# VH-VL binders against Rusticyanin (rus): the designs that were tried, part 9

Target 1, 147 residues: Rusticyanin (rus), of Acidithiobacillus ferridurans (p0c918)
Amino acid sequence: TWKEATLPQVKAMLEKDTGKVSGDTVTYSGKTVHVVAAAVLPGFPFPSFEVHDKKNPTLEIPAGATVDVTFINTNKGFGHSFDITKKGPPYAVMPVIDPIVAGTGFSPVPKDGKFGYTDFTWHPTAGTYYYVCQIPGHAATGMFGKI
Below, E stands for the ipSAE of ESMFold2; O stands for the ipSAE of OpenDDE; V2 stands for 0.75 times the mean of E and O plus 0.25 times the DockQ between their complexes.

## First folded at step 1 (VH-VL)

Design z11 (framework fv_zimberelimab)
Fold by ESMFold2-Fast, scan of step 1:
Structure z11 (fold): chain C 147 residues (1-147), chain A 121 residues (1-121), chain B 110 residues (1-110)
Amino acid sequence: as target 1 above (147 residues)
Amino acid sequence: QLQLQESGPGLVKPSETLTLTCTVSGGSISSSNYYWVWIRQPPGKGLEWIGSIYYSGETYYNPSLKSRVTVSVDTSKNQFSLKLNSVAATDTALYYCARHFSDYSWGMDVWGQGTLVTVSS
Amino acid sequence: QSALTQPASVSGSPGQSITISCTGTSSDVGGYDYVSWYQQHPGKAPELMIYDVSNRPSGVSDRFSGSKSGNTASLTISGLQAEDEADYYCASYTSSYTWVFGGGTKLTVL
């Protein structure tokens, strides 16, 4: 279920990410972590995800944490998704990446000054994961990051 | 005042590589809100987008030119450049560089004056 | 080359209004709100007149307005003046993550 946000609301939501940037990695701590991801922020290449103003960063999450994810589609003209998989790159253009262990599904295309966003909660087991966009071609052309 | 200035050869022989440079002055090319763009215009004809680059080095190319074109950026010199391989007479054009804002809105707001490149033997 | 369809020419008298169309497909003009318009005087570089369909940059006269319906974007110039005589180009973002220009329209103010 997607909700709508204005630009000031999007900016406020981006500030709620609890991670800390170190190089190309965003590191989280605590029993509950909040990841806020956007696709695509101003000044960033299409297609890409941004977390803490970093393009497709590696996300380091503590073992056993509850992960609250907010995903915002800030890319006028395009739909995107934020889906988590254990399957690593490279990704084919088609078919869709599976299995998906948690995620958003496809966002609405932003219009009328409004941006679609949704939340989900993820309870990872220990291991390596990837966040990907399931729009055909997007993950294949680099729209993914490591967890 | 931000200004863009194209430079490069006025004449290139068929089959050779065309190299053009755009020098940015009065502002930084390392700005996160902008892409830097090459556009061309054959004499008496319309505008054609060639490609765009972000200061990180990410590039986007016109599919009709993608196999022949490379755009690069040199943030230390505040410049970006175009290389077009295997040129032919149909590549004769005025070549423009431009700034393209990308802060929730998209538009090419600052243009160089253009440089004429003739492809002839 | 350009891929969007514009009329080759349009004309008007001082004080009149004219409209220039820019027609594409659902994969460019119809699919996105990233249509821009550029004015080019002879011997000069293009200048941005409209971006994001209908927004004017600072310094552009409010006589210039933009709109879009379906796959067609339009530039309207009201209160025509002699200095408006120029070539006008539309441009749009595409579903291939690229940009495409229109063929251009020559505006004559008689």
Scores: ipSAE 0.008, ipTM 0.610, lowest interface PAE 8.7, mean pLDDT 86

## First folded at step 2 (VH-VL)

Design c01a (from c01 with light chain S30D; framework fv_daclizumab; at its last look DockQ between E and O 0.04; V2 from the best seeds 0.00; counts 0 for: pae O 8.2 > 2, placed apart)
Fold by OpenDDE, look of step 2:
Structure c01a (fold): chain C 147 residues (1-147), chain A 118 residues (1-118), chain B 106 residues (1-106)
Amino acid sequence: as target 1 above (147 residues)
Amino acid sequence: QVQLVQSGAEVKKPGSSVKVSCKASGYTFTSYYMHWVRQAPGQGLEWIGYINPSGGSTEYNQKFKDKATITADESTNTAYMELSSLRSEDTAVYYCARDYWGSAFDYWGQGTLVTVSS
Amino acid sequence: DIQMTQSPSTLSASVGDRVTITCSASSSIDYMHWYQQKPGKAPKLLIYDASSLESGVPARFSGSGSGTEFTLTISSLQPDDFATYYCQQYNSYPLTFGQGTKVEVK
């Protein structure tokens, strides 16, 4: 379920990411990892994910790890999702992404003065995955990343 | 850590132009609006405009639409503001400021003094 | 344009005093922020969205209000708090600031 947070709480949540940044890649290690991703919109029409202060970075996560994901919607007036799939780009404006192996589903529109966030746990097997936003037009315009 | 570092003070003649830079670090440059704010000596804060570094779209205060031009270079994480046809009234400290996800200005450059004098 | 009017323009107070600054908007706004500025320094964000305390800001600072009337309160003024304070609306463009309130030593 989606919950509400204040800016200081969001800042605190962002610090929980366990990854290490190198270039455009965030590398995670260990049996349990914590990914904190935020939906950001620096200006219409190109929203993106931010992970560890990187835009749509590649996430390197060990196979078999327990992945705790915190997804934060920081966009007032807009919904987003953070969903995991093996389907790679390109994505249509009206995305038909199958299968979704884990994810948040669609975010409600955050209330004024608040942010929305939710958590889920994922156990990846070996292979290549992508994280995407299933809101129409978002993935098509680049709101996705590689895992 | 997030940092916005602006170019140094400028002294210009009336009628000339000046271009102030704001180099961003510690975050994804293209994920946040970059705003410019002016403060004349002993005066308050005036919003000039912003740029979306992703795509380069801009919004201007009507007061500065013919005075300021805001640009950004994604390759160097640098935002620019050019002031044209400088007059003494343009003398001020100019700040760049990061827009924290469309909420408030959470990080500011140190400011750039532009002095216009004959 | 939305005009922001602060009151008072100048405020003399002593350490330990309770200080209140008012900001009035010419029309109803949803997003109001407060900044602190010291001489020769850039403004610093204190309060966002009327009442939310920015990380790292002392708890003696608080904000309240809605619609067209907003207030910044310092529960017990400290030496570090003598500065100029600005309100700002982020409801519509152009973004606008109040004229500022200088809090000085009595």
Scores: ipSAE 0.014, ipTM 0.639, lowest interface PAE 8.2, mean pLDDT 91
Fold by ESMFold2, look of step 2:
Structure c01a (fold): chain C 147 residues (1-147), chain A 118 residues (1-118), chain B 106 residues (1-106)
Amino acid sequence: as target 1 above (147 residues)
Amino acid sequence: QVQLVQSGAEVKKPGSSVKVSCKASGYTFTSYYMHWVRQAPGQGLEWIGYINPSGGSTEYNQKFKDKATITADESTNTAYMELSSLRSEDTAVYYCARDYWGSAFDYWGQGTLVTVSS
Amino acid sequence: DIQMTQSPSTLSASVGDRVTITCSASSSIDYMHWYQQKPGKAPKLLIYDASSLESGVPARFSGSGSGTEFTLTISSLQPDDFATYYCQQYNSYPLTFGQGTKVEVK
């Protein structure tokens, strides 16, 4: 289920990310972590994800943590998804990404200064994962990152 | 009231460096991006990059990636831009500008003239 | 990179004239803004998101357009409006400005 937020509300949600930036990596610690991801924040290239104001960062998350994810679509004119998989790049234009471990499915398109967002909880096991957008062409052109 | 006050004009020799400051007041410093924009004499505006003072993330125009370094000090509400390996082509007025995410550059510093003279 | 191209580069006008400045983007954009700059002064935000008037900006200023074509209109030019105007995209890095349009007396 998708909720709507105004721009000030989106800004407040972005500040709730619990990670620490080091280069192009966002590192999380503790038993419960909060990842706040956005699709194409103002000033970022299309298509991209942003976490903690970094483009497509690597996310380092403790094994066994409870991961609360908030995903916000700020990209006017497009829907996006934030979906977690073990399948790494490269991705086809029409991606067949299987399995999806956790994720959001496709967001509504932003309208009238309102942005769709949703939350989900994920309980990772140890290993390498990727977060991807399943809109055709987006992952193929770089809308993904590593976990 | 929002103010962005920049450091004074600088005259520099080629090959040296300069660090321009931009002190913010009248708002929550960490809630806004701080951008740097240059304007060469008689020319238009050119974006250099920004810093998000919350967490210190930066983005640069590729043209300035090896020229400019943007930093911020939360304890003094001050953003900085350092220009290295100065050349005469770096002579310009350099502005800082505030940005509430997606709301454009609503407040600008007064500008700092950097003159590089051989 | 997204190029922003303004037209005209210079515009001569009289007080009371309707002034129209255009800005073309090399690809479709959603976040486009207009600034006014007077000699020796920092730029001032006039219009954000193509058509939203910044607080304190006179109602004679308006913006329109979407996609790749945008206009700034001054419905009745005033003495205070002789300045250089810049459009700017905020869709992707690098952020880019148009080359400027100077609105001058006469």
Scores: ipSAE 0.038, ipTM 0.680, lowest interface PAE 7.0, mean pLDDT 88
ESMFold2 (binder alone), look of step 2: mean pLDDT 94; pTM 0.960

Design i12a (from i12 with heavy chain G31D; framework fv_iratumumab; at its last look DockQ between E and O 0.31; V2 from the best seeds 0.00; counts 0 for: pae E 7.4 > 2)
Fold by OpenDDE, look of step 2:
Order: structure tokens, then C-alpha cells, then sequence
Structure i12a (fold): chain C 147 residues (1-147), chain A 116 residues (1-116), chain B 107 residues (1-107)
């Protein structure tokens, strides 16, 4: 379920990400990893995900790991989702992405001055995945990343 | 539509206490931070501090020893006091409303001049 | 304290020009960066929050980008009313801090 958070709480959540950034890749190691992603308020021209300081970075996650995902919606007036799929780009404006193997589902629109967040756990098998926002137009315009 | 209105003394002598009040119209204190910003003539912006509806304050360390920000929720007002003013405190002072992203509503500003 | 450094300090441009102002943070502030516009003897006006989101009522010619430490404000086609001083501000950590400002003047 979606919850509300304050800035200090968001900061604390962001710090829980266990990945290490190199270039456009965030690499995770170990049996248990914690991915913290945020929906970046729609930058011109399109919304995106942020992991650490990277926009839509590639996430390298070990197969078989327990992945705790925290997704934070910082957008005022916009819903987002963080959903995992094997379906790669390109995405339609009205995406029909099936299957979703894990994810947050659709975020409610955050209240002014509030952040929304939710958590889920994922156990990836070997292979290529993508994290995407299923809000219409978002993935189509680039709000997705590779796992 | 939310509007901030400021008032307070504009001329001070050194060592006096600056006192400004900001009234909020068309809204409430809930879910916002209420800040004071100042701008010396011809210079940039400096954050003084803020307060939320519960009275929790944050101050700029550079001014912390002299600054007090308070809130009166019954009047929808918050105030700034700055003790022991000097010429360096001469500036236009603004009250603002903000959230975690921006200061989206500003008062009209109050020029405070400290002069002997 | 987080230092915010703007570049340039001043800029001359003509109506219709594409203008870019940069802001650098001394440490990562993620996307907690706000751009303000200030005209003489007026209070600052919020233009862009969260690095790239337009404040309500702000013309689409304004845009912001960046994350972490480097940010940019872009005016795609400068209008006469855009000549002003612009400030960036970080909202990531207390004390809140502003850039020194960029004065955009008419060439």
C-alpha cells in the first residue's frame, strides 16, 4: 500500500539503497539488495526514474537475490508506478505491459507537500528485465530502465 | 488564493531587535513551512529560518543565536525576531510559504534599515 | 552547508535567444533544486521546482534539468519580461541555501 512520507523520511529511505553507481549503471551485490527509486518530477520534456543520482539507470542485480524495492513518488499532481517486466522498449502511449512480474501498481497523486512511497519484494531469476511506469505516455517517453 | 502580508518596523538603531510579522490569508498553516528570507540591497537571498504549524523551527546557523521565529495559529500569523541588529542586517525581509520543493508564495517584503 | 554556485553571474542576451543558466551544488541534492525569478523591487517568484517541474502559471519556454550536483535553467526563446535575476536554491538540507544569482540583461 502507498504511504506518505516527509522529506527527512525520504532522505532516510534514499540512503538505504545498497547499490553503487558507475556511469549509467547501479550495481547491486549480495543476497539481499535494496533498490530505492524515485519518480522525478516531470523534467522537460519527460518524466523519469531516479536511482541514486542517475536518471533511468541500468540496474545490475544478482539473479536469485532478494530485492527490496522502495519506490518514492515525489511528483506533485502526477501518479506513477514502478513495475518490473521482461517486456522491453519501445512502449506504447497506452501501454499494455504483460506480464508484470513485480511492482508497485499505480501511485495515487501525492498531496501537496507530501511524498508517496511503497515497498515490494522481488526475487529475480536470471534474465533481462525492465522497470517501467505504466502511466500512459510515461514509458513511451522514456520513463523506464533496464535491469 | 493564498496571500502573505507583512508588517513591522522599518528603521532600527544598532542593538535593537527587529520584529516582523507575516499574516496568511486564504489558507492555513497545515502542511507548509513558513520561512523568512532576507536580501541586502543589491545582493542575493539568504534563508533565515522556518517554522511549521506545530512550532518546530529551523534556523540558519549564521543567525541562530539572534533569531526567533514563532507562530500564532489562532491568528494565522508567524513572526521574526532578530536581536542585536547591526548595519549588516539591513535588508528586505520576506516571509514565504513553502513545502518540500519550493517557496511558492511570498510576502511583499519589508525593508529594514539599521542606522545610527 | 551546501554551497550553490551559479554560472554565469551575469548574462546579456537578446529577445528570442536561447539562454542557459547553470547551478552547481557542493554535494548531491538529488532533484531538490528550485529556480526563482526576481525582478527589481519584487519578491522572487518560483519558476521550477524539483529541478524540472514548472510551477503553475510559468510559461513553457522555461525548463529545468539536472540531478545530483549539476542543474540548468533554460529559456528557449527569451521574452522581454524574462530579463531579471535568477536564483537557484537547494531544498535538500538545512540550512537552505541559494545561489549567488544570475542577472540576465538586455544586450
Amino acid sequence: as target 1 above (147 residues)
Amino acid sequence: QVQLQQWGAGLLKPSETLSLTCAVYGGSFSDYYWSWIRQPPGKGLEWIGDIDHSGSTNYNPSLKSRVTISVDTSKNQFSLKLNSVTAADTAVYYCTRGDYFSMDVWGQGSLVTVSS
Amino acid sequence: DIQMTQSPTSLSASVGDRVTITCRASQSIYSWLTWYQQKPEKAPKSLIYAASSLQSGVPSRFSGSGSGTDFTLTISSLQPEDFATYYCQQYWSYPLTFGQGTRLEIK
Scores: ipSAE 0.186, ipTM 0.779, lowest interface PAE 2.7, mean pLDDT 92
Fold by ESMFold2, look of step 2:
Order: C-alpha cells, then sequence, then structure tokens
Structure i12a (fold): chain C 147 residues (1-147), chain A 116 residues (1-116), chain B 107 residues (1-107)
C-alpha cells in the first residue's frame, strides 16, 4: 500500500502534522490527530525518526483518539518501517519485536527522486507505547521513540 | 568525483536566445535535481529552475515565460534556454547538482553578456 | 515566495574573532536551509546543510544553528581565508530563494 511522492509532495505532507512541540515532546490534542513521521530527514542522524522536525520525540497522544499516521521514507539507499509496540528498549540487532500493534512494514528505498510513503489509522488505549524501525540494527542503534 | 562542465555562447544581442549546456562526468544522472543559477555582476544569486532525469521541471515564476530546461539522459547533459534576452540577463550562469538539501556540485560558471 | 533576509549585509572583523551571520525566513522552513561561501571569481561552495550539518571538508570553526525562521552561521575563530560572501538558501518551497548575501571583510 506504499505510494510514491516527489519532494514537494513530501514537504506538503510534513506540514500536515497536528502536534505542538515543547522540548523533545510533540503533544497532540483533540479527537482526531495527524502524526507525520519521516525516516532520516536531511541533517538528521542515521538511523532516526523525525516528527515535527524533532529527532525521535516523545509523542503525547490522547487515549482513545483517532490517530492518522503518515510515514515517509526520505533516507536514500535504505528501507525503513514505522511500527508501534508496547515493548520498550533496549532492542536486539535482529529484533523480533512482539507484539506490533500497528504499523507500516518495510518501505521501498527512495530512488529516481521519489519517496515511498504510506498511512494507517490507530486507536490507542491508555498506556506507554514505542515506535520502532524493524530493519535489522536500526532500533538497536536508536531508531525508536516513546508514545 | 562528480564534475560539471558547462558551455554555450557568451555574447548575445538583445532579443536573442541564451543557450547553455551542462555535462555530468563521473556520476549518474538519476536521484538528483539539476539546476541553473545565475548571478549578475556584483549581485546575489538567483535560482532559475531545475529538472530531474524524467524531464520534470520547476521554474522561477519571474522567468517562467522565457525559460526552458531540458535533459538528455543518453548524454548525461542538461540545458538552459532563455528567450528574448535583455541587458538585465547579463550574469554568470552556473549549472549545479543538488540532492534534497544542498547544491553540492557546481559547474565552472559561464559569463553571458547581452550588449547592443 | 519565501523571503530570506540576511544580516548584516556587510561586516569587518579581525583574524581570531568570533563572527555570526543571521538569516531569517518569512515563514517556517523547518531545517531546510543551507549556507554557502563564495570567494571572488568562484562558484559558491556548500558549508552547512540542513541548518546545522557540516559539509565534508569544511573546517570545524564553521557551525550553523536554528530552525523554523531564524538561523545563524558562526565562525568561531576567523582565519584569513574566510574573506568571502556568505549566502543562505531555503530548500523548503519553490521557488528556491537565497538571502541577499553577507560580505565578510578581514582586516
Amino acid sequence: as target 1 above (147 residues)
Amino acid sequence: QVQLQQWGAGLLKPSETLSLTCAVYGGSFSDYYWSWIRQPPGKGLEWIGDIDHSGSTNYNPSLKSRVTISVDTSKNQFSLKLNSVTAADTAVYYCTRGDYFSMDVWGQGSLVTVSS
Amino acid sequence: DIQMTQSPTSLSASVGDRVTITCRASQSIYSWLTWYQQKPEKAPKSLIYAASSLQSGVPSRFSGSGSGTDFTLTISSLQPEDFATYYCQQYWSYPLTFGQGTRLEIK
């Protein structure tokens, strides 16, 4: 269910994130929220996620909200995933991260000036979750964040 | 290792068409944006437009009615045409390779003078 | 169009000084900003991309900071070869636009 976007389209998608930044936290409010996550935006370290131009931020989302997630892979030469779990760090190099409660699976590698993206909808219950990349080695070296 | 070499006419009369070509050596054409930038003598930089390997273009609105950027992927070249030049188009013209966040390779520059 | 405003337009400083140059965007460009150095008769050279990432081969005395609308380029200890004009450029939105430039003169 992966779609392709040009760079201008990627930038337009990044602007749709509805969160508010405070320090290393992006806070969402309301009954419907839109989270836009990217893999390794320009200038950010490999491997990392960015939400609202912050590296691996903590996301604060109201329990019971409808969460529309858009995930975009901007990292030339690499595939990535954006998957949600209750299993916290540390992660193994070859992770079997169970359970995965929502997510994207592995993205295509960017090429020819095009970037893969996909979206999904999630309805969280109260609790702590993590978002992780399941590419071997990525979560183990820091490609994750807290929700 | 990537190098850009540019060429074309350096002296034009008003109303002529500026035509420059940029050749890409030591690298592939895909996965990059190929741009033209100009700089009038003693002035700042102005982005003219870019093109990708598929031929998709973006142009500065101030020049869009007069500008054509083209690619020839079989030759690893891209080109600039600017119609109906005036003295205001006198500048050094650069071709560049860019990725998603910078123009990391620049051609040597071509001075184009429009004089009566 | 996103306007990029640099300040100062010109400055003079001595070897060894710490200098800063600022760039302001007319709307948020997040971190999609690159700093260039241009010496007389030469093409510009990328110094810092993505607001704060040092381009390979650029001396560590150069650094960049900022996000959103306000950005700075810093030279921590000015050297004689740093005489140049410096430009910021945004890559967030077409048309791509440059700041007006800052001429740095070394006494």
Scores: ipSAE 0.060, ipTM 0.679, lowest interface PAE 7.4, mean pLDDT 87
ESMFold2 (binder alone), look of step 2: mean pLDDT 92; pTM 0.940

## First folded at step 4 (VH-VL)

Design c35 (framework fv_daclizumab)
Fold by ESMFold2-Fast, scan of step 4:
Structure c35 (fold): chain C 147 residues (1-147), chain A 117 residues (1-117), chain B 106 residues (1-106)
Amino acid sequence: as target 1 above (147 residues)
Amino acid sequence: QVQLVQSGAEVKKPGSSVKVSCKASGYTFTSYYMHWVRQAPGQGLEWIGYINPSGGSTEYNQKFKDKATITADESTNTAYMELSSLRSEDTAVYYCARDYWGAFDYWGQGTLVTVSS
Amino acid sequence: DIQMTQSPSTLSASVGDRVTITCSASSSISYMHWYQQKPGKAPKLLIYDASSLESGVPARFSGSGSGTEFTLTISSLQPDDFATYYCQQYNSYPLTFGQGTKVEVK
């Protein structure tokens, strides 16, 4: 399920995010949107997600859109996940966040100059969601954002 | 501290081969790609290729595909580039460089390879 | 192949001058870097990803631009800045450098 990408391939995938950044928000438009999220891009704090070079941004997605998500773990030494839930913060250190409505599960740890990535498709109903990392403690210490 | 230390200058005859080394220290060798770049006397920089030291996968500039062979030895944290069938046009300073997110943040000091009769 | 073309190829300047070097890519790129090279030395990374200043590089250096046009600026040239500057793209293989801009004393 998890594929491997070299650094130039990761950089190319990051360019495929269809959102537009404004402040701390990334706004998407259209019937199909492509979200490309990374876990801890170089220069960003552990733990955090980056979308469009923004730390844990709010993602605004049109009601009824099909959301294609690509998640890339760029954090050397650590696994992460990108999972979507209706449950908002604060998050407990343990146990894991439940329920999740869509997501990736746990990534491999990057090694050998290669980074694990996976894709999933999500069909949200209108409402507020959050993207979180399910590694114990990560969401509790800030690894989440709002949708 | 990160260091890349290259082998010393070489003077070679046409038709021979040369193998340049680049010894890495101060970081996890297998976590970063290593690139090779050449610079002919008075000329600009030209990319040769890279190696992922973990597993040994490589990419080459097509111009150097039949000239250069890049390898790595994880046990000694050393990358190598071998140039075959040397010609006078291969006279250049050869650099190794570490790839951090696409930027070459650390460079070796360079190895001058001179091809002359 | 993506071609990187620098302008000017040679620039004469005095200490204290504002120096601007341009780099043009033959197609749109997102990943480009600037390097400084002094005679007899290896290149040194100055600016990565078009506009990010590398750690340890003086604040008088800055980069800007996107797409196909990029600029390296030295706001107030110092004696240590007389060198050759190279742009580089990391969007596709083969990786390519500009031909270099030599900043020399006037």
Scores: ipSAE 0.008, ipTM 0.529, lowest interface PAE 8.7, mean pLDDT 87

Design c36 (from c01 with heavy chain D99G S103P Y107I; framework fv_daclizumab)
Fold by ESMFold2-Fast, scan of step 4:
Structure c36 (fold): chain C 147 residues (1-147), chain A 118 residues (1-118), chain B 106 residues (1-106)
Amino acid sequence: as target 1 above (147 residues)
Amino acid sequence: QVQLVQSGAEVKKPGSSVKVSCKASGYTFTSYYMHWVRQAPGQGLEWIGYINPSGGSTEYNQKFKDKATITADESTNTAYMELSSLRSEDTAVYYCARGYWGPAFDIWGQGTLVTVSS
Amino acid sequence: DIQMTQSPSTLSASVGDRVTITCSASSSISYMHWYQQKPGKAPKLLIYDASSLESGVPARFSGSGSGTEFTLTISSLQPDDFATYYCQQYNSYPLTFGQGTKVEVK
């Protein structure tokens, strides 16, 4: 279920990401990792994901870790999703990308100075994954990253 | 107490370079962007660029991309801005300011006056 | 680049007056902020995200507007409020400021 956060609460949530940035890669370590992803932070292009202030970064996660994901939609006027798949690019404008192994589904559109956020837990096996937005056309136009 | 303390005033000759420092205290340095803004005498505010101290990514106003270089040293919680090939038009007060992705610049340095004259 | 234009550039006012400053963006924006600057000092954040009052800022300051037209209002001007005010957009890079509005003693 989606909850609502004010801008200061969004800022506090973004600080909870446990990854370490190196270039365009965010590297995680440990048995439990916390990924905090945003959709279109102010100043970033539509459509894109941001993790640690990086646009669509590659996320390196230890196999077998418990991954707690928080996704926040900061894009005024638009809904987004954060969904994980083994299917790599290229992505079609339609239909829906399938299979999805974990994710959020579609967010509410931000209103009244409030931003929708939700959490989910993912238990990756070894391999390559991608995080994508399932809004038609978004992944096709670049709203995805590699895991 | 959150504070940004900048280096002192500089007087430079045309063609030289200057490096201004901004030391952060009272917060986690890598949790905020550090922006640089200048204000020429009698004029308004002009954004130069930012650095994310976590990872070192930068963004510049296109007007300054060949003039300014922004860096950060996490071990000392200090951000730097270097201006090269100084001209009289670069005479201004230079501010560092902390920002986040959504909120405005809530904390500012005291400013560093850079005067370019012969 | 998004251009921010303030009106008026200068206004003279007396203590107790209601003061209104306008900021116009050259394209629709969702994020904008207001700052106060006194001579010889760094700017101070007053209002963020168009209408949210920054902590420690007196309640006589308020912001409103959306899209391309934004307003800063001081409901009852105090001696401490004579300053220059700037609007700023944070919708896209490069970040841009208005040219400033100087509020001076009548």
Scores: ipSAE 0.006, ipTM 0.576, lowest interface PAE 10.6, mean pLDDT 87

Design c37 (from c01 with heavy chain S54R S57Y, light chain N91Y; framework fv_daclizumab)
Fold by ESMFold2-Fast, scan of step 4:
Structure c37 (fold): chain C 147 residues (1-147), chain A 118 residues (1-118), chain B 106 residues (1-106)
Amino acid sequence: as target 1 above (147 residues)
Amino acid sequence: QVQLVQSGAEVKKPGSSVKVSCKASGYTFTSYYMHWVRQAPGQGLEWIGYINPRGGYTEYNQKFKDKATITADESTNTAYMELSSLRSEDTAVYYCARDYWGSAFDYWGQGTLVTVSS
Amino acid sequence: DIQMTQSPSTLSASVGDRVTITCSASSSISYMHWYQQKPGKAPKLLIYDASSLESGVPARFSGSGSGTEFTLTISSLQPDDFATYYCQQYYSYPLTFGQGTKVEVK
């Protein structure tokens, strides 16, 4: 279920990410973690994810934490998704076929100054994961990050 | 008060280059895209490209990819557009215009006339 | 590339007239804007996102439309409104403008 946000609402949501940036990594702590990811924020290259104002960062999440994810598509003209898989790069042009363990599915294309966003909750077991966009070609051209 | 102040008119010879500046004031420079648009005498508006001064990302109209270079200097709140290999058809008024995160061009510079003649 | 076509190219009108300018996009778009340009001056934003009036712009200006057909209306033309008007799409790169509509005194 996708909801709509205005630009000021998007900015407010981005501030709810609980992580701390260090280099190319965003580190989270606590029993409940809030990750806010955007698709192609202004000033970032197409295609890319931004978390805590960092392009495709590695996300470090405590084992056993409950992860609340908010994903916002800010990319005018394009749909995107934020989907979590255990399959690492490299990715083929076609969507990742490994089981998707949690995610959003495809977003609407932004229009009329409104941006689509959705929330999901994820309960990871210990291990290495990746967040990817399932639009054909996007993960293959770099739209992914490590968890 | 928001202002975009551009450098003065230039007369250039064919084959040379020109660099036009656009100095921003009255707002946070890195919070807005800066676009460049040209207008040949008696003609309409043509989009060249933009820069996000935060991080320096640029997007160009394919027609200008080998002709225009857009840069920004955060320390002076100034955006630049350089045109290379000038031809007579590059004679135009060049405008900078700001844009809040891909919205609309709400403030424009006064324009810089670039004349290319032998 | 998305082509923006305006109609008419030139329009003659008298003070007090209702003026209508049309802009047609070659494919369906969201995010289109209208600008006013007076001789020797930079363009000025009038309407953004098809129908939203920019702050400081007189209420006689209005925009409407969606998809491929858009209209700018001036409900009662004033002397200050004799200018060239441009539509612009901000849906897809490269950004493109209409060819302009010149509103002249009759």
Scores: ipSAE 0.006, ipTM 0.568, lowest interface PAE 9.3, mean pLDDT 87

Design c38 (from c01 with light chain S27Q M32L H33A; framework fv_daclizumab)
Fold by ESMFold2-Fast, scan of step 4:
Structure c38 (fold): chain C 147 residues (1-147), chain A 118 residues (1-118), chain B 106 residues (1-106)
Amino acid sequence: as target 1 above (147 residues)
Amino acid sequence: QVQLVQSGAEVKKPGSSVKVSCKASGYTFTSYYMHWVRQAPGQGLEWIGYINPSGGSTEYNQKFKDKATITADESTNTAYMELSSLRSEDTAVYYCARDYWGSAFDYWGQGTLVTVSS
Amino acid sequence: DIQMTQSPSTLSASVGDRVTITCSASQSISYLAWYQQKPGKAPKLLIYDASSLESGVPARFSGSGSGTEFTLTISSLQPDDFATYYCQQYNSYPLTFGQGTKVEVK
């Protein structure tokens, strides 16, 4: 289920991401990694993901790490998802991207000054992955990043 | 730079239909919802509906659900609004507007005057 | 539907005046924008999220308020500011606008 956060709580959650920014890449270290991703922060284009104020960055995660993901929908009026797949771009508008190895499902639309967020844990094997939004057309128009 | 350019003024008879176009440039057309808003002469603004150009999903103000049809052509970066069964009360300037923050409007078309008269 | 009511409908002011326009919502909201419209032109976004100034908009414009009562303030009116101003809620569908406030020369 999705939980609700106020804007100050969203800002606090964004600062819990454990990665370090270098160019357009966010690099993580340690046995437990915390990724905090938002959908369409203020000033960012629709549709996009943001991690550490970077649009759709590449995420570098150490082999064997446990990944705790927090996803927050900050896009007023619209739902989004954060789903992880081994399938790389380009993405078609339809059908849905599969297989999905971990993810959130569809978020609620932000309402009454509150933003939906949820958490999941992912235990990747070594390899290349992508994070995508499953709303039709969103990944096709650039709402994805590389892991 | 972002531009929304609308089709020219139309004069229509009661009972007919009108289709207004809005051509977008300077940004990725499928990345932003497009809304339609009208303004009768000397009056305020009234929201009609929106389209997600990526996939074509729409949402309408209940007042316009059976009257307006919003479409988009991704290949030409053009949104359309068709208004059917025109009455004199539909005389207005019709605007397309780009969604920002999920329903504030950061860029507007120049407007299209639709006059309904016999 | 959320009803938006602006006050006053018309105000007369002189260059250099501090102008305040109010907007009342029929229920508590968090998402409100302000627009400026000049005759024959499309509206222009000034303020979003009640208090965030849109890029390129002069600093004399500011928005404030929360819940059901919001204000747009022009700290020192300039000749280019004679226009009609609209508030808009985007808390829920359908999107609704205030009836407008016309700022005219005294």
Scores: ipSAE 0.006, ipTM 0.531, lowest interface PAE 10.7, mean pLDDT 86

